# Ledger of designs, part 63: VH-VL binders against q9h9l3

Target 1, 176 residues: q9h9l3
Amino acid sequence: PRKMVAIDCEMVGTGPKGHVSSLARCSIVNYNGDVLYDEYILPPCHIVDYRTRWSGIRKQHMVNATPFKIARGQILKILTGKIVVGHAIHNDFKALQYFHPKSLTRDTSHIPPLNRKADCPENATMSLKHLTKKLLNRDIQVGKSGHSSVEDAQATMELYKLVEVEWEEHLARNPP

## First folded at step 22 (VH-VL)

Design Dh3
Fold by ESMFold2, look of step 22:
Structure Dh3 (fold): chain C 176 residues (1-176), chain A 120 residues (1-120), chain B 108 residues (1-108)
Amino acid sequence: as target 1 above (176 residues)
Amino acid sequence: EVQLLESGGGLVQTGGSLRLSCAASGFTFSTYAMTWVRQAPGKGLEWVSGISYRGEYTDYADSVKGRFTISRDNSQNTLYLQMNSLRAEDTAVYYCAKVPYRGSGSFDYWGQGTLVTVSS
Amino acid sequence: EIVLTQSPGTLSLSPGERATLSCRASQSVSDSYLAWYQQKPGQAPRLLIYDASNRATGIPDRFSGSGSGTDFTLTISRLEPEDFAVYYCQQRSSWPITFGQGTKVEIK
């Protein structure tokens, strides 16, 4: 059977006025929510905006951080050949400078059956926080210290499991 | 085989200065963050300072901030600790340590240490 | 600053026995960012466990770590003669990085 993982990334602002999103943390969990990868990553470009209130990234995290090129290689080795689940996952792949096969990609922000279970508009892009609260009765991303990518990846996997059978069958009939 | 060799320790008077060096081999020094940790005689471990792989990010324990400066020379595979305004409480064995890519912020390889003794 | 308090201060056991070492944090250690080290007299520390439960390279299976939040445990399932040493826990979830005061495991 094909293995499934969930990924979540935290980004900081690089480039002019901090507008470019660059990878600064990545967490990957397996189907059971066990952590397969979780590291802080130092972008190759100068950090202009840590975006701490969302990313949770501070200057001190960069002191021990793994170089982007090294981390990217480790992360891609984990993702290769697997079904990768994420939330608004395009942003994560962009930060990784990577395109995962669409047939192996699952984006919990774009799964109509999941939105329906949450009593949300089928074609709306719903936040991970709201879906998790409505469908799992759990609060994530609490407090003012930014998000935890481990917590977010785990929640993303649990959300996907709620619609996994239905959605995998749909995709088999309707290849992306 | 990873090797870290500290040098530059010795006896110094309070208010004096020393520069510690850590020569690295057996790994690609320029892509790893590095750390100094010290241990006073008969005591536990105290984190002193860390530096990112390119040297652009540093951090210090409050007890040494403003007096110690961590630096690195990636072309010579060497980590440094400049220690100024030394105090008796700085007396310790100073270890350099490597930060791994996985479990970063833990320290997977350590040197054997160099003793710094600060006498009044 | 997170203060790590280890207990017991000294653990006297015989070879072959199970050792259980505790590390309690003054506040939650986020994401289980806690490591364990072994140090023998006159030697540098040796990394055993990182991020609460992952064995470092070359560490025998008899060493295991567990815990989350404020309570962490290092277990040595069957003490070998070479395991009698001082053990330190270390957190990296909050700055500055801090170590516990150590637990000495000594031969009874």
Scores: ipSAE 0.844, ipTM 0.921, lowest interface PAE 0.6, mean pLDDT 93
Fold by ESMFold2, fold request of step 23:
Structure Dh3 (fold): chain C 176 residues (1-176), chain A 120 residues (1-120), chain B 108 residues (1-108)
Amino acid sequence: as target 1 above (176 residues)
Amino acid sequence: EVQLLESGGGLVQTGGSLRLSCAASGFTFSTYAMTWVRQAPGKGLEWVSGISYRGEYTDYADSVKGRFTISRDNSQNTLYLQMNSLRAEDTAVYYCAKVPYRGSGSFDYWGQGTLVTVSS
Amino acid sequence: EIVLTQSPGTLSLSPGERATLSCRASQSVSDSYLAWYQQKPGQAPRLLIYDASNRATGIPDRFSGSGSGTDFTLTISRLEPEDFAVYYCQQRSSWPITFGQGTKVEIK
């Protein structure tokens, strides 16, 4: 069996009017929720909007931040060959400028059995906060200080574990 | 082998100025954030200032803000601290420190320090 | 600003004994962003532990860190002669970066 990790990223606004999302923090946890990676990252482009309310990123975090190219190399080395779990994970891969094999990707925003357990429509896109509260009885992303990518990655892994056996079997019968 | 060598310390009068340098070698200086930390004689450590790897982000302790300026010259692998309007409370050993890629905001390599003494 | 309070101020022990050093934060240190340093007289600090429990490169495994939230511990399982020094904790979860006031580990 393949090793499994969960990833979550925080983005800031770059480009015209700050509408482009650029990576500013990345956290990766193992199956048990232990932190494998957690660093602030300085985007290669000028930051227009820190999006602090949601990202938790402030100007001060950029003072010690790891260059994007270096961080990307470190992150991709961890992800290679592993099943990677995320929530709306396409946004994370886009910010990393990376595409992980679809057969090794698990997106908790697109798992019908998980929505069913939460009494949600199977094809609806539910927020990580909502699913975590409903299925794990935990509050994440609390307050105005922004999200924690460590907290979010850990929650994502725990959510996937609720449906892991069923969903892995489904994917084995229905290769992506 | 990472090496950080501070210089430019010495005795200076209150209200005076001094410029510290930190010569770096043994690593790619231009891709690492850098920091100054000081230690008054017989006292603990105090973070002074930090600078991002390209120099575009800086921050300062409140005690030095407006008086000290951190800068870097990546072509010369050198970190600087310009200290103006010096006060007796600025008397300390000043360390140059490197920020690692993993555990960033911790400081993995330090210079030997340079002593700044401010007398009235 | 997060204030770090270390205890005890001085720890007097013999070689071979276990040392337990405490660092308490005035508010929660998010994501366990807490480091430990060793400093000997006339020398620069040396990074021992980063992010509460990760041993820095080249640090012997007799040094270990633990804790979360507001309470953190550095443990030296069996003191060696070279371990008698001052130890500082440092947080990086809130700005400005702050250090504790230090714990001196000395020969009894």
Scores: ipSAE 0.855, ipTM 0.924, lowest interface PAE 0.5, mean pLDDT 93
Fold by OpenDDE, last read:
Structure Dh3 (fold): chain C 176 residues (1-176), chain A 120 residues (1-120), chain B 108 residues (1-108)
Amino acid sequence: as target 1 above (176 residues)
Amino acid sequence: EVQLLESGGGLVQTGGSLRLSCAASGFTFSTYAMTWVRQAPGKGLEWVSGISYRGEYTDYADSVKGRFTISRDNSQNTLYLQMNSLRAEDTAVYYCAKVPYRGSGSFDYWGQGTLVTVSS
Amino acid sequence: EIVLTQSPGTLSLSPGERATLSCRASQSVSDSYLAWYQQKPGQAPRLLIYDASNRATGIPDRFSGSGSGTDFTLTISRLEPEDFAVYYCQQRSSWPITFGQGTKVEIK
């Protein structure tokens, strides 16, 4: 448990048309859901699209935001050596420009036992919101203010805990 | 060691203008967001304005919006607060404060402040 | 804006006693978005706690922060003579940034 953390990131759009997803917030929680890291992050390039509807990021959040390179270093320090749990976590790692070892990565969007528990097709990619509602009877990402990366990270961890034993055993037999 | 030194305070008449400066040393100023916080005599703390480390993002308290302008010169390690259309209620000690990377939006180092007195 | 209400207004204690200060928010504050400051007479504020429970650099371990949601607490386990001051809570969860009105810890 001490070796496990959950991560969720929010991204904004940069580049000429805002098509580049840049890290703008990162939240990391421990096994118990305690927040280890939660900061707004300022991309090196100008933000073209805050994607507020989804990201929850607003211009005001960039006033005290941590520079990307600094934040990245801080985040990597937390993640190093840990089992990192996330939902569609490849997006988070891509935004971080970091790739965690596959053997230490857990993606709740690709855990068949989790989908099965939620009465979903095992090989389908279900949303965090759906799984959280179905399995935890909790509503996340509610409203028009965008997502809360802390809330999402906590939900992700709780979902994983439901299948932790089974999935860890599976991975032990079938290393990625 | 981190040092912040405010200057530019003084007595001004209502409607007047004043520019505060904050000289920073002991840290890489250009990589940190900065803020102004003020404290009226015998009163509590009030956030006034903030500016990102590159200076491209700023925000203000409603009480000063449209009248105050925060800026910075990273080449000079200096933070500024241009105060226009000053009012009696702007009378306060003005602190510049550093925004840390962790707990950003809190303020880990403060100057000793500079007193601004606005008289009618 | 989020209004932070601190209580009590004044706390009269003797050196060596335990001090418990409350900060209540009008809206939920993200757990990591509450800070505490100490201000001694004639001095600038000093950061004590950030992200609700993390001690700032150089802060003695007799200072501790706890809480979540709308209720936060600063605890001084054993008051030292130099701890008599005004304490402010501050949130960064929502803009504008706001402070509590302060709690004065005075010597009995």
Scores: ipSAE 0.910, ipTM 0.951, lowest interface PAE 0.4, mean pLDDT 96
Fold by OpenDDE, last read:
Structure Dh3 (fold): chain C 176 residues (1-176), chain A 120 residues (1-120), chain B 108 residues (1-108)
Amino acid sequence: as target 1 above (176 residues)
Amino acid sequence: EVQLLESGGGLVQTGGSLRLSCAASGFTFSTYAMTWVRQAPGKGLEWVSGISYRGEYTDYADSVKGRFTISRDNSQNTLYLQMNSLRAEDTAVYYCAKVPYRGSGSFDYWGQGTLVTVSS
Amino acid sequence: EIVLTQSPGTLSLSPGERATLSCRASQSVSDSYLAWYQQKPGQAPRLLIYDASNRATGIPDRFSGSGSGTDFTLTISRLEPEDFAVYYCQQRSSWPITFGQGTKVEIK
């Protein structure tokens, strides 16, 4: 358990049309939900779309934001050697320009037992918001202020804990 | 050792202008966001302005918006605060402060400050 | 803006005693984005705690921060003579950045 962390990232749009998803915030929590890392991050390229409705990122957050290269180094130091839990975590790793070992990755958007527990099709991709409401009876991503990556990371960890034993056994029998 | 040294403070009349400077050393200045915080005599701390490490993002307290301008010269390791249309309530010690990577938005190093006195 | 109210205004204690300082926010401070500073007369502020509970580099372990939401606390487990000063809380959760009005810890 001590070697397990959950991660959630918020991205903004960069590039000529804002289609490039660039890391703008990263939150990491431990097994107990304690925050290990939570910083706003400044992309190397100009931000075209803050995607505030979803990301919660505003221009003001970029005033004191940590440079991407520095933040990436700090984040990778935390993740190295850990089991990393996330929801649709491929997007987070892509934004980080980092690939964590598959054997040490847990994606709550692709855990059939979790969907089954939530009375959802096992092979469906359910949102973090839906799973959290159904299984934890908690509302996240509420309001118009955008997402909280800390809340999302905490919810992700709690969801995984519901199926941890079963899923770890499955992975042991079926290594990725 | 991180050092921040403010200068440019002094006595100025209401409506006047003043430019403060903050000379930074002991760290890679160009990679850190910076801020100005002021303290009126016998009063508490008030955030004034902030600037990102490349200078492309800035923000101000409502009390100084339209009158103050924060800027930086990374080649000279210097932070600036241009203060125009000064008022009596702007009288304060002005501190420059460094923004850390962790706990970004807090301020881990401060200069000793420079006193600005605005009189009628 | 988020208004931070510190209490008490003045705390009179003796060396060796425990000091408990409160900082209350008018709105929830997201993700524990709360810092504490110490300021001695004629000196610049010094960062003590960031993100509610993280001790800054070089800060003695007698200083600790706790809290979440709207209620935060700075604790000095055993006051040293050099700890008598003014303490400020500061939030970075929303803009503009704001400070509390300060608590003066003075020698009894």
Scores: ipSAE 0.909, ipTM 0.951, lowest interface PAE 0.4, mean pLDDT 96

Design Dh3
Fold by ESMFold2, last read:
Structure Dh3 (fold): chain C 176 residues (1-176), chain A 120 residues (1-120), chain B 108 residues (1-108)
Amino acid sequence: as target 1 above (176 residues)
Amino acid sequence: EVQLLESGGGLVQTGGSLRLSCAASGFTFSTYAMTWVRQAPGKGLEWVSGISYRGEYTDYADSVKGRFTISRDNSQNTLYLQMNSLRAEDTAVYYCAKVPYRGSGSFDYWGQGTLVTVSS
Amino acid sequence: EIVLTQSPGTLSLSPGERATLSCRASQSVSDSYLAWYQQKPGQAPRLLIYDASNRATGIPDRFSGSGSGTDFTLTISRLEPEDFAVYYCQQRSSWPITFGQGTKVEIK
């Protein structure tokens, strides 16, 4: 696979007490940050907690939303065969009910060289907001209207680019 | 071929009621969100109401809340708009429109519309 | 609610000319959730562009969209006789969904 994409998802609370995370928005960008996918998604089960302060999802977004099964099919077609970059990406894959090959997965929350560039402990799990501020001098997730998955996916790709050459070489020598 | 055909328009008095229907064909109606948009004669477009693919989520423009009810029958591939307590300012061509999976909240297919005229 | 103001109100041009239509929002349209429609007399609107710059299926490549934030543009690179119509922008970033008042593109 020659192409690399970055993904970010927004989740709402379903299941008992709203603690299950279900996909309600997904954004995918290419290497240059161009949007390849960005849609609101209606989970198949009842939404208990929109988590709006963080997700940015409101009831009105569900009126025009794409059914989960349809959106999942479209998203997986974009991801197949590509290197997929995300931040704490296991949460995104869990919400998609999907496993991407580890050899094609890049998680900016678990890249030691990236932490070193941010003057953070090598094995610490750092938030996307903090890494973006420290390394890109950008403020993301600003305000109380929730996160933008487009903005977050773009930031994730830019962060990966800072360590891409080093980390891709490391993975080639040390297959995951 | 996607087709949307509105019906049920006509002349009604202020305070009256009408029920609009939109017959859908050429696509899997039950997996697409749907919308009503209206256009007063010689004027621009106004979003009226939308409904999710199974009907669980609906929303309305403030100008019609409490008077209009959107609904759908997925077994009959039909979208409805029940319009009660009609006012002169509700006079418009009413379009049924389909929400696409990509660019959702834009409207990719529209019916030809049905005219509702509200007179005193 | 987001008010969309289109300019000019009327654009009088000849076939073969470039048309540039503007849509300004009263507040930022998040994630460029801005669509463009064409409407001819007695017809329903036709989707041209969604999410600022994506051409809808079947739309000729002479139609292009651009912009972000509060300022959006529809460009018709070379007007054809069939392009003379009213054009509307529409935002979907904030409720209620709103449309601009329209720009009429007419033959000079």
Scores: ipSAE 0.855, ipTM 0.925, lowest interface PAE 0.5, mean pLDDT 93
Fold by OpenDDE, last read:
Structure Dh3 (fold): chain C 176 residues (1-176), chain A 120 residues (1-120), chain B 108 residues (1-108)
Amino acid sequence: as target 1 above (176 residues)
Amino acid sequence: EVQLLESGGGLVQTGGSLRLSCAASGFTFSTYAMTWVRQAPGKGLEWVSGISYRGEYTDYADSVKGRFTISRDNSQNTLYLQMNSLRAEDTAVYYCAKVPYRGSGSFDYWGQGTLVTVSS
Amino acid sequence: EIVLTQSPGTLSLSPGERATLSCRASQSVSDSYLAWYQQKPGQAPRLLIYDASNRATGIPDRFSGSGSGTDFTLTISRLEPEDFAVYYCQQRSSWPITFGQGTKVEIK
């Protein structure tokens, strides 16, 4: 089987009104939860809204941040050829301005068996926080410090592992 | 080879001003964040200030806020530290250091430092 | 700020011996944002380890970092004569960036 990684990104607001979501942090972990990548990233455009309460990003994080173009290259190098697991991962890929092959993508926000296991409607979009609490009995995204994309990526991987066998079999029978 | 060369250090009186420079070579200076770290004689390391690769984001240690200003000229591959209202406790070897892309917030290359001595 | 406390203050060992240096943080260092530096007398610091366990470019295999949360360790598996120096840990998890007070590894 191909190597599997989990990704989680944090975005800030750019553009005239801060409505453009720009990548400001990216974390990638392997199957065991080991961190492969975790860097703050500086968008090419001026940041208007840090969205700190959700992103955990503060102005200070941009001082040593990696330029977007460089970070993107580093991230893509890690993702290439891997099964990439994420939660609402289309947002991450959009921020990265990159699209991973659908056959190699796993979105934990769209896995009915996972929702079923959590006693949620199968076709509902549940938050990572909710699924993590329900299935892993772990609290993430707690406090005023904002989100940790590393913790979120690790949680995402652990959630997927709960349904990996069943879902991989499903995908094998029903390729995307 | 990455090279960082600090200059501008010297003896200055309390309340005086001094501007440090760091000449960078051997890498694309304009694409890397930079930092200043100082070390008092016989003491440990203290982070002083940092600046993003375009210079639009800066930060400072509380001990120097309002007195020191970090800046850069990417066209000249030079990092600066303007030090005003200097105090005796600012006496130290001042290092400029490069911030890597991976492990950003760590410092992978350092200059040899320049000594700043503040006397009354 | 996060205070990093290194121990021991001084470590006296002979070449060929194993060195274990500790760095304890006053609060959790998020995402293992801890680095280790080596500084020899009259020289600038040199980066050894970043993000707790990643060896910097050009650093020999005998240097290794481990730990998470508040407890971190730098290990030198077999001390070489050139390894006798002062070692600093540094965190980038919280601002301001802070360093430990250092551990001196000296020849016994």
Scores: ipSAE 0.911, ipTM 0.952, lowest interface PAE 0.4, mean pLDDT 96
Fold by OpenDDE, fold request of step 23:
Structure Dh3 (fold): chain C 176 residues (1-176), chain A 120 residues (1-120), chain B 108 residues (1-108)
Amino acid sequence: as target 1 above (176 residues)
Amino acid sequence: EVQLLESGGGLVQTGGSLRLSCAASGFTFSTYAMTWVRQAPGKGLEWVSGISYRGEYTDYADSVKGRFTISRDNSQNTLYLQMNSLRAEDTAVYYCAKVPYRGSGSFDYWGQGTLVTVSS
Amino acid sequence: EIVLTQSPGTLSLSPGERATLSCRASQSVSDSYLAWYQQKPGQAPRLLIYDASNRATGIPDRFSGSGSGTDFTLTISRLEPEDFAVYYCQQRSSWPITFGQGTKVEIK
């Protein structure tokens, strides 16, 4: 438990058409849901699309934002050696331009027992919002103000805890 | 050691202009966001303006929007505040402050401030 | 904007006593984006606590911050003579950044 953290990132659109997803906020919580890291991050390239409805990111958040390279270093220090839990976590790692060991990665969007518990097809990719509502009876990502990466990270950790024992045993028998 | 030194304050008439400077040393200035905060005599603290580390993003309190302009010269390690159309209520000590990477939006180092007095 | 209301306005205590300062927000401060500052007469403010409970570099452990949502507290476990000053809370959750009106801790 002490070596487990959950991560959630918010991305904005950069590049000529805003199709490049760039890290703009990162939140990391421990096993108990305590916030270890939560900062707005300034991409190296100009932001074309803040994607505010989803990301919650606004231009004003970039005024005091931490430079990407600095933030990345801080985040990696936290993640190194830890079991990292996330939802569709490949997107977060991609935005971080970082590859965490697969054996130390837990993606709640790809845990069949979790889907089963939520009465969903085991091989389906369910949203964090849906799983959180079904299994935790909690509403996240409500309204039009955008997502809270802290809330999402906390929800992700809580979801994983529901299947932790079973899934860790499975992984022990079937290492990635 | 982090050092912030404000200058440019003084007495100015209503409607006048003044430019404040903040000389930074002891840290990599060009990689940190900066802010101005003011304090009227005998009063509390009021956020005035902020600027990102590259100067690409800025914002202002409504009370100064359209009149004040924050800028920076990273090659000179200097933060600026151009104040136009000054009013009596702008009278205050103006502090420049550094924004840390952790707890960004808080201010971990402050200058000693420079006094701006706007007279009628 | 988020309005921060500090209480009490003035706190009169003796050295060695415990000081408890309150900061209440008009709306929820997201993710505990709350800081505390100390300001002595004729000096610039000094950062004490950031993100509700993290001590800034060089800050003695007698200073502690707690709280979430709309209610935050700064505690000075045992007042030292140098701790008599004005204390401000500040939020970074919503733009514009705002400060509380301050609490003066004075010697009894």
Scores: ipSAE 0.911, ipTM 0.952, lowest interface PAE 0.4, mean pLDDT 96
Fold by OpenDDE, look of step 22:
Structure Dh3 (fold): chain C 176 residues (1-176), chain A 120 residues (1-120), chain B 108 residues (1-108)
Amino acid sequence: as target 1 above (176 residues)
Amino acid sequence: EVQLLESGGGLVQTGGSLRLSCAASGFTFSTYAMTWVRQAPGKGLEWVSGISYRGEYTDYADSVKGRFTISRDNSQNTLYLQMNSLRAEDTAVYYCAKVPYRGSGSFDYWGQGTLVTVSS
Amino acid sequence: EIVLTQSPGTLSLSPGERATLSCRASQSVSDSYLAWYQQKPGQAPRLLIYDASNRATGIPDRFSGSGSGTDFTLTISRLEPEDFAVYYCQQRSSWPITFGQGTKVEIK
């Protein structure tokens, strides 16, 4: 079986009125939840909105941040050839300006068996926080300091593990 | 080989000014964040200031805010620390240090330091 | 600010012995943003461990870091003569960046 990693990214706002979502932090964990990568990343363009309430990113974090192009290279090396698990992962890939093969991508926001297990509509898009609480009895994204991408990545991996066998069998029968 | 060489230290009177320099070589200076850390005689380490690789973002310890200014000239591979309104408690060896990409916020290479002595 | 308290202040050991150094944070250090440094007399600090458990380039296997939250440990499995020095922990989880007060590992 292929190695799996889970990814979660935090974005800040750049461009006019801060509407462009730019990568500012990326966390990657392995199947066991061990951190493989966790770095603050500096966008190439000026940050207009740190979105701190959600991202947890502050100006100080950019002082020691890794340049985007360098970080992107580091991240892609980790992701290449692996099954990548994420929540609403299309946002992460967009921010990375990278798209992982669909056959090697697992998005926990679009796994019907996972929603079913959480007593949610199978075709609804549920938040990571909600699923984590329902299925893992764990609170994430609490407090006023913003999200922790490491915590979110770990939660995402744990959620996927709950339905891994069933979902992998489904995908084998129904390749994307 | 990565090398960092501090200069500009010396004896200065209270209220005086001093400008430290750090000459970097052996790596692409313009792509790395840099920091100043100081150590008073016989004491521990104290973070002073940091600057992003383009110089766009800076920050300072509260003890030096408003008095010190960190800057860099990437064309000359040099980091600077302008120190104004110096106090006796600023007496220390000042190190420049490189911030790695992995383990950001740590410091993977240090200069040998330059001594700043502020006398009353 | 996050205060890092190291213990013991001084550790007296012989070559070949195991050294265990503690670093306790006044509050949780997020995402294990904890580093360890070694400083010998008259020298600049040297990075040993970053992100709590990752060995820096060129650092011998006898050095290892562990811990999370508020409790971190640096272990030297078998002390070599060149390992007698002062060790500092450092966090960057919260600004300002802060260091522990240091632990001196000296020859017994």
Scores: ipSAE 0.848, ipTM 0.921, lowest interface PAE 0.5, mean pLDDT 95

